# VH-VL binders against q9hk44: the designs that were tried, part 20

Target 1, 202 residues: q9hk44
Amino acid sequence: MNSRIMFIGGVPGVGKTSISGYIARNTDIDIVLSSDYLREFLRPFAPQESHLETSVYDAWKFYGDMSDDNIIRGYLDQARPIMGGINRVIARALANGEDLIIESLYFVPDMMDEMVLKNAFLAYVYIDDPDLHRSRLEDRINYTHRNSPGSRLAAHLKEYRTIMDYSMDMARGRGIGLYSTDDYALARQRLLDDFRKFVDRR
Below, E stands for the ipSAE of ESMFold2; O stands for the ipSAE of OpenDDE; V2 stands for 0.75 times the mean of E and O plus 0.25 times the DockQ between their complexes.

## First folded at step 5 (VH-VL; framework fv_utomilumab)

Design d3 (at its last look DockQ between E and O 0.27; V2 from the best seeds 0.00; counts 0 for: pae E 8.7 > 2)
Fold by OpenDDE, look of step 5:
Structure d3 (fold): chain C 202 residues (1-202), chain A 122 residues (1-122), chain B 108 residues (1-108)
Amino acid sequence: as target 1 above (202 residues)
Amino acid sequence: EVQLVQSGAEVKKPGESLRISCKGSGYSFTDYWISWVRQMPGKGLEWMGKIDPSDSYTKYSPSFQGQVTISADKSISTAYLQWSSLKASDTAMYYCARHEGYSYGFEDFDYWGQGTLVTVSS
Amino acid sequence: SYELTQPPSVSVSPGQTASITCSGDNLGRKYAHWYQQKPGQSPVLVIYQDSERPSGIPERFSGSNSGNTATLTISGTQAMDEADYYCQAWDRSTAHVVFGGGTKLTVL
């Protein structure tokens, strides 16, 4: 297929939005979608059991006490309708030979179609250092989210780290590339190089 | 030039331990995964497991889980395959092979070691 | 576990076209890769991602993959093409690499 599609996952603060923009600019891909907007688009119509009306970091509350298991359960509940939509979006792009980058908090390859998995470049970006992660969450207001206080999200670092660990494990289990953004410049360059390589081999 | 160079042939007795090596050169060792593949005499290729040298993450085939240990020393660009206690049935040619760590399309082995023949007999 | 099935042997006369099949559930939705192995030698990648040829591989080698079957095709088969051929795929559910049983190609 001629379409260049990248699906990049990562929790808030890891730099996936900025990296996606960087890659888009350096590959002349015009369409970059964010799961944040997809989530908002879907919220009025999403099944009640998805609990999209609740922030992902509070989704564990539907299952009782805070725990890693409940955090992941809540995350997956929200991910189901969103990933379903992402599947269709990517499928359409593939069918039409359109280039597309999707950056998403929700990154669940188990919920993706085989054709999508085969034909899209999947990557997951993360941060190793929790303190750096916290700092980047706090600083979001200075970068990609100018009207959103970063302190709010930083208060939920534990939930995001739990989701990150789960997502990394899933990605690893499927041979999906993991990119640490502790060195942001190195990460985005490696990701760009790998994406280009993926495209060139097709 | 990309190369995978494996350690030499081994002749062992049952019950002995063994570690064989695979050294990569001509590329960034941590940018690629290393798999080990067994080929018994006159038989086909069998995937044993793989390792990401960057952090030593490993994945084993169910048939080899707990039977062997795969490891790597990225400081010397070397992957290892080891047995704690060899069996006669471990007699085979063992290959290491490189593949990229990308999802869905780069799982091909573009470079192979020359193979290490392991013979286990009493 | 995911399995790939190959015919144990295929015979062809020089100059004829050889076809080696590899069958697996929904293999067409995976990438199939092919390796050539001659006696006493390491396997060599001859086709990757269903139909791509590595540098140095002759154009007479080609591949396709659809449905449940991947096919390695060797047009104008030469004596030097006599070897064992293995297909390989990725099992997404387990992250395992899977090889076919191998096919011995004999050039008569």
Scores: ipSAE 0.251, ipTM 0.765, lowest interface PAE 1.7, mean pLDDT 92
Fold by ESMFold2, look of step 5:
Structure d3 (fold): chain C 202 residues (1-202), chain A 122 residues (1-122), chain B 108 residues (1-108)
Amino acid sequence: as target 1 above (202 residues)
Amino acid sequence: EVQLVQSGAEVKKPGESLRISCKGSGYSFTDYWISWVRQMPGKGLEWMGKIDPSDSYTKYSPSFQGQVTISADKSISTAYLQWSSLKASDTAMYYCARHEGYSYGFEDFDYWGQGTLVTVSS
Amino acid sequence: SYELTQPPSVSVSPGQTASITCSGDNLGRKYAHWYQQKPGQSPVLVIYQDSERPSGIPERFSGSNSGNTATLTISGTQAMDEADYYCQAWDRSTAHVVFGGGTKLTVL
């Protein structure tokens, strides 16, 4: 009785929500969790220092001027309670032999419990081409989120790419696979194939 | 067609510096990580560390951290292993080997260099 | 630190089946890879991801991995199979590569 656990990280516009749906459909996994909703659940209870009341692209403002360092500090503050919850959810699924897909903006390997690092299929999705990333953010409402204003998100491309580059570097330090979605159809097939291989091993 | 060609054998004295090389051909050099593997005489294989040639990100085995420097020059498809001060215990065969990057890192090494014998004696 | 253990040697007669084991804590939750190294030569990948055979490797080579043990199996062993064999895994939590100590296969 082995749980089939997938945890996909990525910033807005890289296709993680659509890919998680594709994987769920093709693996018959019934439970897919989004950190967007975990964030909303946690907002009334989160520590004040997490700053979950503000958007991730504004969190640097608590530290001063916009800089890569301040963007990452704000991101990590918000990530801490979210990653704590994700660790517990995955631990429960592992203990009960349950299958689960999680897709999350908050993907911090140093905040993952050892059992998560060992037993979940971890993947980080990204877009290499900044112009493509901008266009994906501008078109977001037509792909996965019907009423989210894509032009507002595209105005924050710098913040998102700073978080993405940081997350990719941390993922490499843990041997977590990075998947370019510049070719979306290829990326989702690679992820599905790699997940199936991971699951078949355990 | 895929080849990893290493620099020739070296005979050195303790305290000397050394840099050996591994040149990749027949594939997109930046699509694969390069690992360095030590094999002491009569002993098994020991992973020393790896480099992503696309941006020179490195990861070292704890046993080799601070003992060697791994680097790459992607413009000439070459990875390097370097000592600032050799010890007699560095006498070994050194291999480079590649694995595909960024597709769930299982790190199976499909191609190996021919090896570089380093002999350190007084 | 994650460790892999192999027997130092295995002997078989030509035509017999050789089995080389590789043991590690929860190794079945990782992929195991196998390399053949003949004297004076570089290692050659013979099995990857537990049981997959690269192009050019004879069908008599097979692999399995479950629980704490991976096994390389050579059926119909030939004199040319005499070599050292290394198992290797990757530890996801540290991103480190780990090799087993090696097994000398003797065909007599």
Scores: ipSAE 0.007, ipTM 0.585, lowest interface PAE 8.7, mean pLDDT 88
ESMFold2 (binder alone), look of step 5: mean pLDDT 93; pTM 0.952

## First folded at step 7 (VH-VL; framework fv_utomilumab)

Design e1 (at its last look DockQ between E and O 0.69; V2 from the best seeds 0.00; counts 0 for: pae E 8.2 > 2)
Fold by OpenDDE, look of step 7:
Structure e1 (fold): chain C 202 residues (1-202), chain A 120 residues (1-120), chain B 108 residues (1-108)
Amino acid sequence: as target 1 above (202 residues)
Amino acid sequence: EVQLVQSGAEVKKPGESLRISCKGSGYSFTDYWISWVRQMPGKGLEWMGKIDPSDSYTKYSPSFQGQVTISADKSISTAYLQWSSLKASDTAMYYCARHEGYSWEDFDYWGQGTLVTVSS
Amino acid sequence: SYELTQPPSVSVSPGQTASITCSGDKLGDKYAHWYQQKPGQSPVLVIYQDSERPSGIPERFSGSNSGNTATLTISGTQAMDEADYYCQAWDRSTAHVVFGGGTKLTVL
């Protein structure tokens, strides 16, 4: 009767896609959504000020120099329409009693309804080691993104890590669990266990 | 069996420093958060702050921010509450309590409490 | 800061139903938890997540939460139920835990 919903955040390269798949297989949840596809879906309809036509790592350019503040401003502009959509998707799943996993680069709980937050398991995954983060971005072609060179994303590691740090701070400030994927196997197991506990308590 | 065992009662004078402890057992100490709760004589429960023992991240109530320090030593499954300079108004019962830190924040297990008396 | 308001006292005769309310802005969009505290004892969780009972808690204890108000209901109240009761919530916006002021339940 109660929906099993997980909303997992993380920048590219942290392993959120793989972890989400792992959890889905181990919980028999059939629907896994990615914000990458949601973003693509929204691009033709998104407000102009969201700048979704631009990659998130270039969004700072609308504000001037590549500073942490401008990187975050650009990130948040893109996040607004996407988070609005994600919020509605989760709300629908809850209303229909559907199970759902959403993995997303855009993770801004302040843009979500309280009722959605009440009934969904939220988690943010990250990588501590920047060198490991870089290598995982480069290796994406061998795993989840077979036709997309990872070197392109690795070139924007600084922007991603800035977004990651901001997101981690926000998550902590709002009581959302952080999971380091430096030890990937440990992280995915911990997430699975915590998600199961979340579901079992309802 | 899950247990939180707190240190014994304290009698102090104003201006003195104090650290009280809460030791967890019967569970993985780093899998749960510890909160400290104050209860002044004849009054209600007041949340002071919480700590994630896994990395010692802390969050304080605005009323207690800067007034106390919450810490933990995960190697011995112990959380601490400390004052640098006690006041008479710090006289109260202090409870530690376990909770899930990233879900609903219900306190499923409590310590027996530590009575702190501050008087001249 | 987020605040929870409880009546300071509630009285009930044995066998009757006691209701203790807890009010907060959009509290229904949060989970409310309830604790029982008897004199000289630590608080005990009696209701979590609005309406769930921990193991060992009698079925006469129940909870609800909607709008701005959570309610702890004790059906068939017994003398042993006389205690202070506190509601508690978690404010996600600040990650703060918040307690109500407490309600003294007297069984007449």
Scores: ipSAE 0.465, ipTM 0.824, lowest interface PAE 1.5, mean pLDDT 93
Fold by ESMFold2, look of step 7:
Structure e1 (fold): chain C 202 residues (1-202), chain A 120 residues (1-120), chain B 108 residues (1-108)
Amino acid sequence: as target 1 above (202 residues)
Amino acid sequence: EVQLVQSGAEVKKPGESLRISCKGSGYSFTDYWISWVRQMPGKGLEWMGKIDPSDSYTKYSPSFQGQVTISADKSISTAYLQWSSLKASDTAMYYCARHEGYSWEDFDYWGQGTLVTVSS
Amino acid sequence: SYELTQPPSVSVSPGQTASITCSGDKLGDKYAHWYQQKPGQSPVLVIYQDSERPSGIPERFSGSNSGNTATLTISGTQAMDEADYYCQAWDRSTAHVVFGGGTKLTVL
């Protein structure tokens, strides 16, 4: 029996957490991991060069002025230990024949092991309209993160969209599916249908 | 039902330009990528590159980067392979083939091939 | 760059089982696909994703992939199976498609 594994990437505000819950309920997959919690687990053990103690939207500060390049450098530093952990978690799920959904801010195809690329359904979710993205960040306290004021996250829209654009370009280069959540209900259904097709085709 | 129909055989001289075509039918053209594959006389299959017709994103084999241009017109469900200046070594059969745009690049449907002959 | 190696030829008697190998570094960590090409014809997919058979391909065609080697197996080989066979995978670092050099199957 083949493991059913979904690895969904996206920045805050695109709906990846809600989509992963929807997929879990509709596939009876019991284990859903969030990189938010993996990040917290790894912080005391991660190398200092990862700067995992800092929010992703502030990590560029270790490299100088705010620029796209420095935002991406800070993101990739943080991604390295987290992607390493994700590779190991997926490898264990595959070895045990277990199903798994992972949703992660840290989604770097060049850091994925070959077994992940072969055996996991990979998807990246995004919002095309930046005004819609800002609105969803501002409204997060109302929908998914009840103690996190949306204005704090929305102040970092530039950082998140820089990471999102970079991640989309890298995913595109590997043929990984991109899913716009501008229409959230349609996006979650398309993801569920594509995941089922992926599982059936294996 | 699914068909990839390529343009007809070409006889050309060195230095001439050429564009050959691959028209898809019987499926949603923008849901699948198109690859081009070269087969020189008596030789094996060589992947040249691919295109996603939905947005014209293109990726080339290192051996063919800068040697050819791959393009598509999704409004007429057609992919193209183009040379700006043909060489005698371009004499070969050229196939188009479709695949899903993911790491599972099995080519489930192939065109009939376009024979390109370059001689003086 | 990633390379796939096939024997240049394989000969079998009619009714026997033919095995065509495709070798590549850690090929079992990738999907292997197989194509049949008869003279003057386009390639035809006969096995995909290591071991899956497309509709219309006879059940005597099967495939496996583990370690460094994928194998196409044709049981009860017939004269009509005489063709060139190519394996195909992809290079992880570039998503580059890679074909093996091809194997000529002769049925004597």
Scores: ipSAE 0.030, ipTM 0.643, lowest interface PAE 8.2, mean pLDDT 88
ESMFold2 (binder alone), look of step 7: mean pLDDT 93; pTM 0.953

Design e2 (at its last look DockQ between E and O 0.84; V2 from the best seeds 0.00; counts 0 for: pae E 7.6 > 2)
Fold by OpenDDE, look of step 7:
Structure e2 (fold): chain C 202 residues (1-202), chain A 121 residues (1-121), chain B 108 residues (1-108)
Amino acid sequence: as target 1 above (202 residues)
Amino acid sequence: EVQLVQSGAEVKKPGESLRISCKGSGYSFTDYWISWVRQMPGKGLEWMGKIDPSDSYTKYSPSFQGQVTISADKSISTAYLQWSSLKASDTAMYYCARHEGYSYWEDFDYWGQGTLVTVSS
Amino acid sequence: SYELTQPPSVSVSPGQTASITCSGDKLGDKYAHWYQQKPGQSPVLVIYQDSERPSGIPERFSGSNSGNTATLTISGTQAMDEADYYCQAWDRSTAHVVFGGGTKLTVL
């Protein structure tokens, strides 16, 4: 039996958590993993050089000034152990014939095995309008993160957008679909349709 | 019925510019990518590059990067391949082909009939 | 750059089984596709995703892919199967499409 695996990337505020839930409900996939929890799980064991003890939006500080290059360096340092774990999780699901959705801030396909990439549906969700992005970060408290002030994340919009732009370029360069959530309803429907098509062809 | 119809044969001289076309029909043009493939006389298939018609994102083979330009007009469901200055070595059959481009496996399920380009003095 | 290698030619008698190989580094970790091209015609997809047949392709066509080698197999080969065959893969790391050099299948 072929597993139905979706690996969806996106920075905070783009709606990847909600979309993943939507897809799960509409495909009867019971297991949805979040890299936020995976990160917490890995923190005690991660290499010191990964700097998982700090937030991703502060990781640039280990390299100096808040430049795009340093933001990405910090992001990639944190991504390495997390992506290694995600790769293993997907590999296990594939081996066992299990269905799985993983939504993640950390989205680095180059850190994954070819066999995993061959058998998983990858997608990256983004948001074009920075003002809309900001508002969605601020509104997280009303939806998916009830006890977390959205204003805190909104203050780091620049860092997130830098990571988003980098990730989008990487995704396109590797034939991974990009989904704008400026129109959220359209995006989630398109993603669902594409995922179904992917599964049906296997 | 899905179809890719290419423009007619071309006879050109070295140094001339050329643009050939590939028109898709029978499907949503922006839902699939278009690749261009070169086949020199008596030789094999060579992938040149691809385009996502939805936003005109392009990817070229290293061998063809800077040598040709791939573009698309989604309003008329047409992809293009163009040269600014043809060489004799550009003499070949050129095919357009449709494929999935995002998170799929990029098999070419439909092909154009080909456009023969002859470049000679 | 990623490369796919095919034998330049394969010969088979009518009714026998023809096998055409395509070799590439860890090709088994990718999907291989196969195309048939007859003289003066456009290529036609005959196998996709290693072993799947498009609608209209005879059952005598089959495919496999493991290790470094993909194989197109034609059982009960017929005269009409004489053509050039090309394997193709996609390199995810570069997003490049790659074709093999092609194999001329002759039915004796």
Scores: ipSAE 0.534, ipTM 0.842, lowest interface PAE 1.3, mean pLDDT 93
Fold by ESMFold2, look of step 7:
Structure e2 (fold): chain C 202 residues (1-202), chain A 121 residues (1-121), chain B 108 residues (1-108)
Amino acid sequence: as target 1 above (202 residues)
Amino acid sequence: EVQLVQSGAEVKKPGESLRISCKGSGYSFTDYWISWVRQMPGKGLEWMGKIDPSDSYTKYSPSFQGQVTISADKSISTAYLQWSSLKASDTAMYYCARHEGYSYWEDFDYWGQGTLVTVSS
Amino acid sequence: SYELTQPPSVSVSPGQTASITCSGDKLGDKYAHWYQQKPGQSPVLVIYQDSERPSGIPERFSGSNSGNTATLTISGTQAMDEADYYCQAWDRSTAHVVFGGGTKLTVL
């Protein structure tokens, strides 16, 4: 039986962590990895002033004024080492016939190996309504992240939505499915159904 | 039950406009992309572009960008291919074909019957 | 600009094995799909995702894809298999679909 690999992208507050848990429960996939923790794992090995030491919403500061271009550049600099690690993790899971769900802020199709693009189910989740997105960032502790105050993250909504819009455009260029979680129950069921179809045809 | 039914053959003159159609049935139309494929007489298959009917996102082959318009009306499960000004070199068979809109199934599992467009003076 | 090349023709006798190749740079890192088109008919999917057969396609059709080359193989070839065959890849990095130029399979 071939590996069942799902790689879910999305910025904070869109529900990717909750959806990955839902998928795990309904597919009996035991391993779920978060790039938040992969980033923390990598930090001791990074150069002292690397982008891995900075929150993604502050990474534009390496380039000067706050602008869409500088936000995206900072994001991509952080993404590069993490996407490298994700490629290797997926390659190992595929080689061993192991099932895996990865959920990640860092979702950059241009940095995915072709083997990942060919063999993993890729999905990007987003929220269309910015007021709903802000609300979910503020209420983050109630869903998935105990003791992580969401008000600080909500102050950076512009940075997150800039990254989200960029990521959606890049995902569309590669035919990666986009899933609006404005209606969370519909999105999670649609994503589960699509994943199962992917597995059945592969 | 999955079917793609295309509009009938067209005989046109250079400079005329044309819109041909592809109606999907037997499946959830917005779950699949529709591609248009040209086959000139005696020649091979050429991908022209595709559309996601759920929100009308389109992607064109570089060879056809600006030459045709691909559109869809999801309320009637129909995709369209249209020219604002036909050329004699547009004489060809045009197929619509569907492919699954999520990550990795880019095979064309169902094809329309084709629409022959003849452009001559 | 991504291109797929196929031989223009392949001839076999009934009962023999036909092999139709499709070459492209790093094609093995993409999915290759194959279509059969008989005169006056729409293309029909015969192999998808390198090696999978759709329901209703005889098991004598098989496929492989490695390195720069995908291959459609028809064992025990029959007269009804005479058709044009097209390979197709989808380049996920550009979202472009590319067809090979087609191969005419002639049987006896």
Scores: ipSAE 0.057, ipTM 0.653, lowest interface PAE 7.6, mean pLDDT 87
ESMFold2 (binder alone), look of step 7: mean pLDDT 93; pTM 0.951

Design e3 (at its last look DockQ between E and O 0.82; V2 from the best seeds 0.00; counts 0 for: pae E 6.3 > 2)
Fold by OpenDDE, look of step 7:
Order: C-alpha cells, then structure tokens, then sequence
Structure e3 (fold): chain C 202 residues (1-202), chain A 121 residues (1-121), chain B 108 residues (1-108)
C-alpha cells in the first residue's frame, strides 16, 4: 500500500499547524511532525555553520546587515540540516508504507530527493495581508502556542515575510501548490481536497 | 464533458502577427494549467510553454522564450498563443492541452483539436 | 536541458507484444506519461504516472518506469495500435515539460 505523505510549508502565523491537524483528523493520519521540534532535536548535533542556536529571524546577522539576501542566506543555512533530516524521515515512511504529515517553517524542495518529491504531496501555505499576518502571530498564544507570547514573533514580521516570498517563488517554480490562508476555512478545505485527490490517484 | 476547442486554421505571411485561441469547457478553467505544444510537419511534439489561468503565471521552454506569448482570459475560459512577427519556420500544428500543475504529474489528459498555422510568402 | 530519447521506430506482428522505451537521466525518479497519436489526430493519453491507465484505454496497454528507462508495453498488438507514441515527463528543477522524440509503431 502506498504511503500518504504530506509535506506542508509556511512561516509562523500562516496556520500550517492548525491545518495539518485538521487534515490529520479528517484523513486518520496519526503522525504529525513539526519542524520546530525537529530543530530542537538537531541543535546539539547540527554543523556550526548552520547556526541553529540562533532564531531564524536573526540568522541574517552572520552575513552583515538585515537585507533580503542575508535573511535568505541565514534561512538556508538553518534549512540544510533540517531538510536533510526531513528528507530521510519521508524516505523512511515511504519505504515502510507509513502515513505522515510534516509541517515546517523550513521548506526547500531543492534539498530533497527526486524520489521523495515524486511520492509526497507538497504544499505551501501563506498570507497575503501583512496586517492579518501580524494579528495571527500575536494571537498564537490563544491557540497553538499557549505559553509563548506572539508579540515576540510579530516583531520579526519583515523577516518572515521575506522568507515567505522566497519560499513561494521556489514553490511556484516547481509546481507546488500555493494556498492563501487569508480565508482560512477555504484554504484548509482546498488543501484537504487536493491531498485526497493526490492520494486517490495513486 | 471536458473539451478544449481551438480556433481555426491560419494562413499568414512572414512578418505578420497572429493570435490563436483555446477555449475550455466542462470543467473549472482556473483549476488546471494549459500548455501549448508545437508539431512541425512530419515531426514530433514540442512543448512551448504553460500558463496557470488563475493568475496568468507563465513558464516557457527555453526554445520559445521570447518567441511567443502565452496568455489567458479566465472570464471566458480561453488561453492564447501569439506571435508578434511570424516566420516561415513557424509553420506547424499547434495544440493546447490541459494538465494538473500542483502535484508534479503534468500529464495532459485533454487536448484541443489543433490549429494549423501556415506561414509562406 | 532535460532530454528524453526514444527509438524512432518499432515493428511487430499482430498478436505480438510491442515494447517502446523512453530513456532519460534518472527518469525512474520522475513520472513518465505516454501518448498515442494517429495521423491527422490529436495525441491521446494512454498511460499516466508510469503505469496508470486512463478510462477507455484497453488493458493491453501497460507501463513501467525504473532507473533511466520508462517502457510502454502493448500486449496482443492489433492493427489499430499502429501510431506514433510519445513519452513525456516533467522536470521539477526547471518546471519544463519534456517530450521524447516519438516512436513510430508499425504493425506488420
């Protein structure tokens, strides 16, 4: 039997965690992994040049001023070990015929094997409205991150949106579906429908 | 029933401009991508480029980049292929075809009937 | 650019099995699709995602894909199967669609 694998990307505040949970409940997929936990798991072992000890929104500091290029460089440095791990996890699930959902801030398909990409459903979720994005970051404390002030992340909205734009460009250029969560209910339903379509065709 | 209906045959001279069309019906036009495929007389299929009608995002083959323009009007479920200045070497059959663009499949499940373009002095 | 290579022609007798190959670098890591085109007609999808058969396509059509080679197999070939066959893939790195050069299948 073929594995049902979904790899969903998105910066904080877009609703990828909630959407992943929604899909898991509606498809009876029991395993949902978050790159936040994977990152913590890898931190003690990651290469020094990955700078995983630093938050992603501060990673640009290793390259100089806060520019779009430096933000992306810092993001990619952190992404390399995490994406390598994610690739291996997906490959294992596929080999064992296991169902799996992975939601991740780090979404770099270029760092994944072709075979993995062939057999997994990839999606990227985003928010068009920056004000809505800010408000959702601030509201995280009321939903998925009950002990973490959202104001801290909201202060780094620029960095996240830069990463989002980069990721969206990459996704679009590689035939990966983009889902705006400005209308959250619509987005999660569309994503569920598309995932089901993907699975049913296999 | 899903259908792609293309505009009629064209006879043109070198240097003239041309736009041919592909109209989709029987499905949600913005849910699928449209590709254009060239087939010169007695030759094989050549992918020219594709468009997402939902936002008119386009991707061209390197061989056709800058040589043609692909566009779409989603209000009338129509995709277009156009030349600003035709050459004799543009003589060919041109097909539009529908495909899924978000899953990495890119199989063409429905094709237009083709539009024959003849360019001669 | 990514390229797909097909033999220019394949010949079979009625009732025999025809095999048409399509070669590309790591093609097995991609999905291969196959199209049938008869003279004066538009191409028709006969195999998608390596081995899936669209509704209406006879069971004698099958496909496989591994390594660097995809194969279209027609068992019990009939006269009506005489046509040009094209393989096709999608290159994720460039987002380009790629066709093979086509194979003319002759039923003797």
Amino acid sequence: as target 1 above (202 residues)
Amino acid sequence: EVQLVQSGAEVKKPGESLRISCKGSGYSFTDYWISWVRQMPGKGLEWMGKIDPSDSYTKYSPSFQGQVTISADKSISTAYLQWSSLKASDTAMYYCARHEGSYGWEDFDYWGQGTLVTVSS
Amino acid sequence: SYELTQPPSVSVSPGQTASITCSGDKLGDKYAHWYQQKPGQSPVLVIYQDSERPSGIPERFSGSNSGNTATLTISGTQAMDEADYYCQAWDRSTAHVVFGGGTKLTVL
Scores: ipSAE 0.625, ipTM 0.863, lowest interface PAE 1.0, mean pLDDT 94
Fold by ESMFold2, look of step 7:
Structure e3 (fold): chain C 202 residues (1-202), chain A 121 residues (1-121), chain B 108 residues (1-108)
Amino acid sequence: as target 1 above (202 residues)
Amino acid sequence: EVQLVQSGAEVKKPGESLRISCKGSGYSFTDYWISWVRQMPGKGLEWMGKIDPSDSYTKYSPSFQGQVTISADKSISTAYLQWSSLKASDTAMYYCARHEGSYGWEDFDYWGQGTLVTVSS
Amino acid sequence: SYELTQPPSVSVSPGQTASITCSGDKLGDKYAHWYQQKPGQSPVLVIYQDSERPSGIPERFSGSNSGNTATLTISGTQAMDEADYYCQAWDRSTAHVVFGGGTKLTVL
């Protein structure tokens, strides 16, 4: 019996948290980890990681003017330590035969260990329509993050969509599945069906 | 029953164009990628490239990039392999085969019957 | 640029065990798949994901993959098993498919 491991990537507002909960309920996987909380967990133990004190949408400022390149550089700086931790968490789950769902803003295929690439179900969720993405960010308080101001996050739509487009390009070239949540109910069912196929074939 | 049915054998001259086809049936065509595989006479299998029929995203082997065009028409569940100018060295058997598109494993569970292309000077 | 190497030929007597190897750098970190091709026919998947057998493939076909080497094993080899056998891997980091050069299995 092999571990059932799902690693879902996506920027804020695309529904990755809601989808991971849906998958957990429909597969009886008990452990769901969010990189939002993994980043907070790391802060008191790594004060020397000053780039982790900045929101991802501000990380480009370390490099100068706002540009796609600087947004991506800032994102990757934050991603490196968090992806390192995610690799170790998945490795432990695989070694022990444990099931796990991880949902993460930080989803960088070049930073994934080969054992993750071989043995985990990888998926990236996104929204095609920018207006829908903005509205999902504004509604975020009402669904899964009841105390986070969605309007503040929506002001950074440009940064999030730059990261999303970059992540989609990297994932698609490597055969990692892309799941549009413009139709949320369809997307969650497709993701559940594909995950079940993945685990059944192993 | 899952089937991949390819177009018939072709005899061509160097410099001519050609498009061969691969029609899928018995499954959801857009759920699977289609790869094209070349086998020269008496030689092994060579992967040429693949397409996701849902959005026509393609990936080519470096050996075949720029030499052929892979395309699909999902409305008729058909993938294509096309040359703009055939060479005698293009003489080979060409197979299409499918694999799962959603999680990046590429075992080819169903293959077409092959299309023999003969290019003689 | 990822390469898979197979011996060009393997010969066995009927009833013996045939072993066909496929070598590649860190192949055990990838999935290996195996295809049988008889003369004039399309390839047929006989082993996928290192060791899984598709429905309809006889139990005498088995596979393994560790380190740099994947192995297709045919126990109790029959005359009808005479064919070319290809290993295949997929490199997720480049999204490229790679076939081995093929092994001609002869049953005498």
Scores: ipSAE 0.154, ipTM 0.706, lowest interface PAE 6.3, mean pLDDT 88
ESMFold2 (binder alone), look of step 7: mean pLDDT 93; pTM 0.952

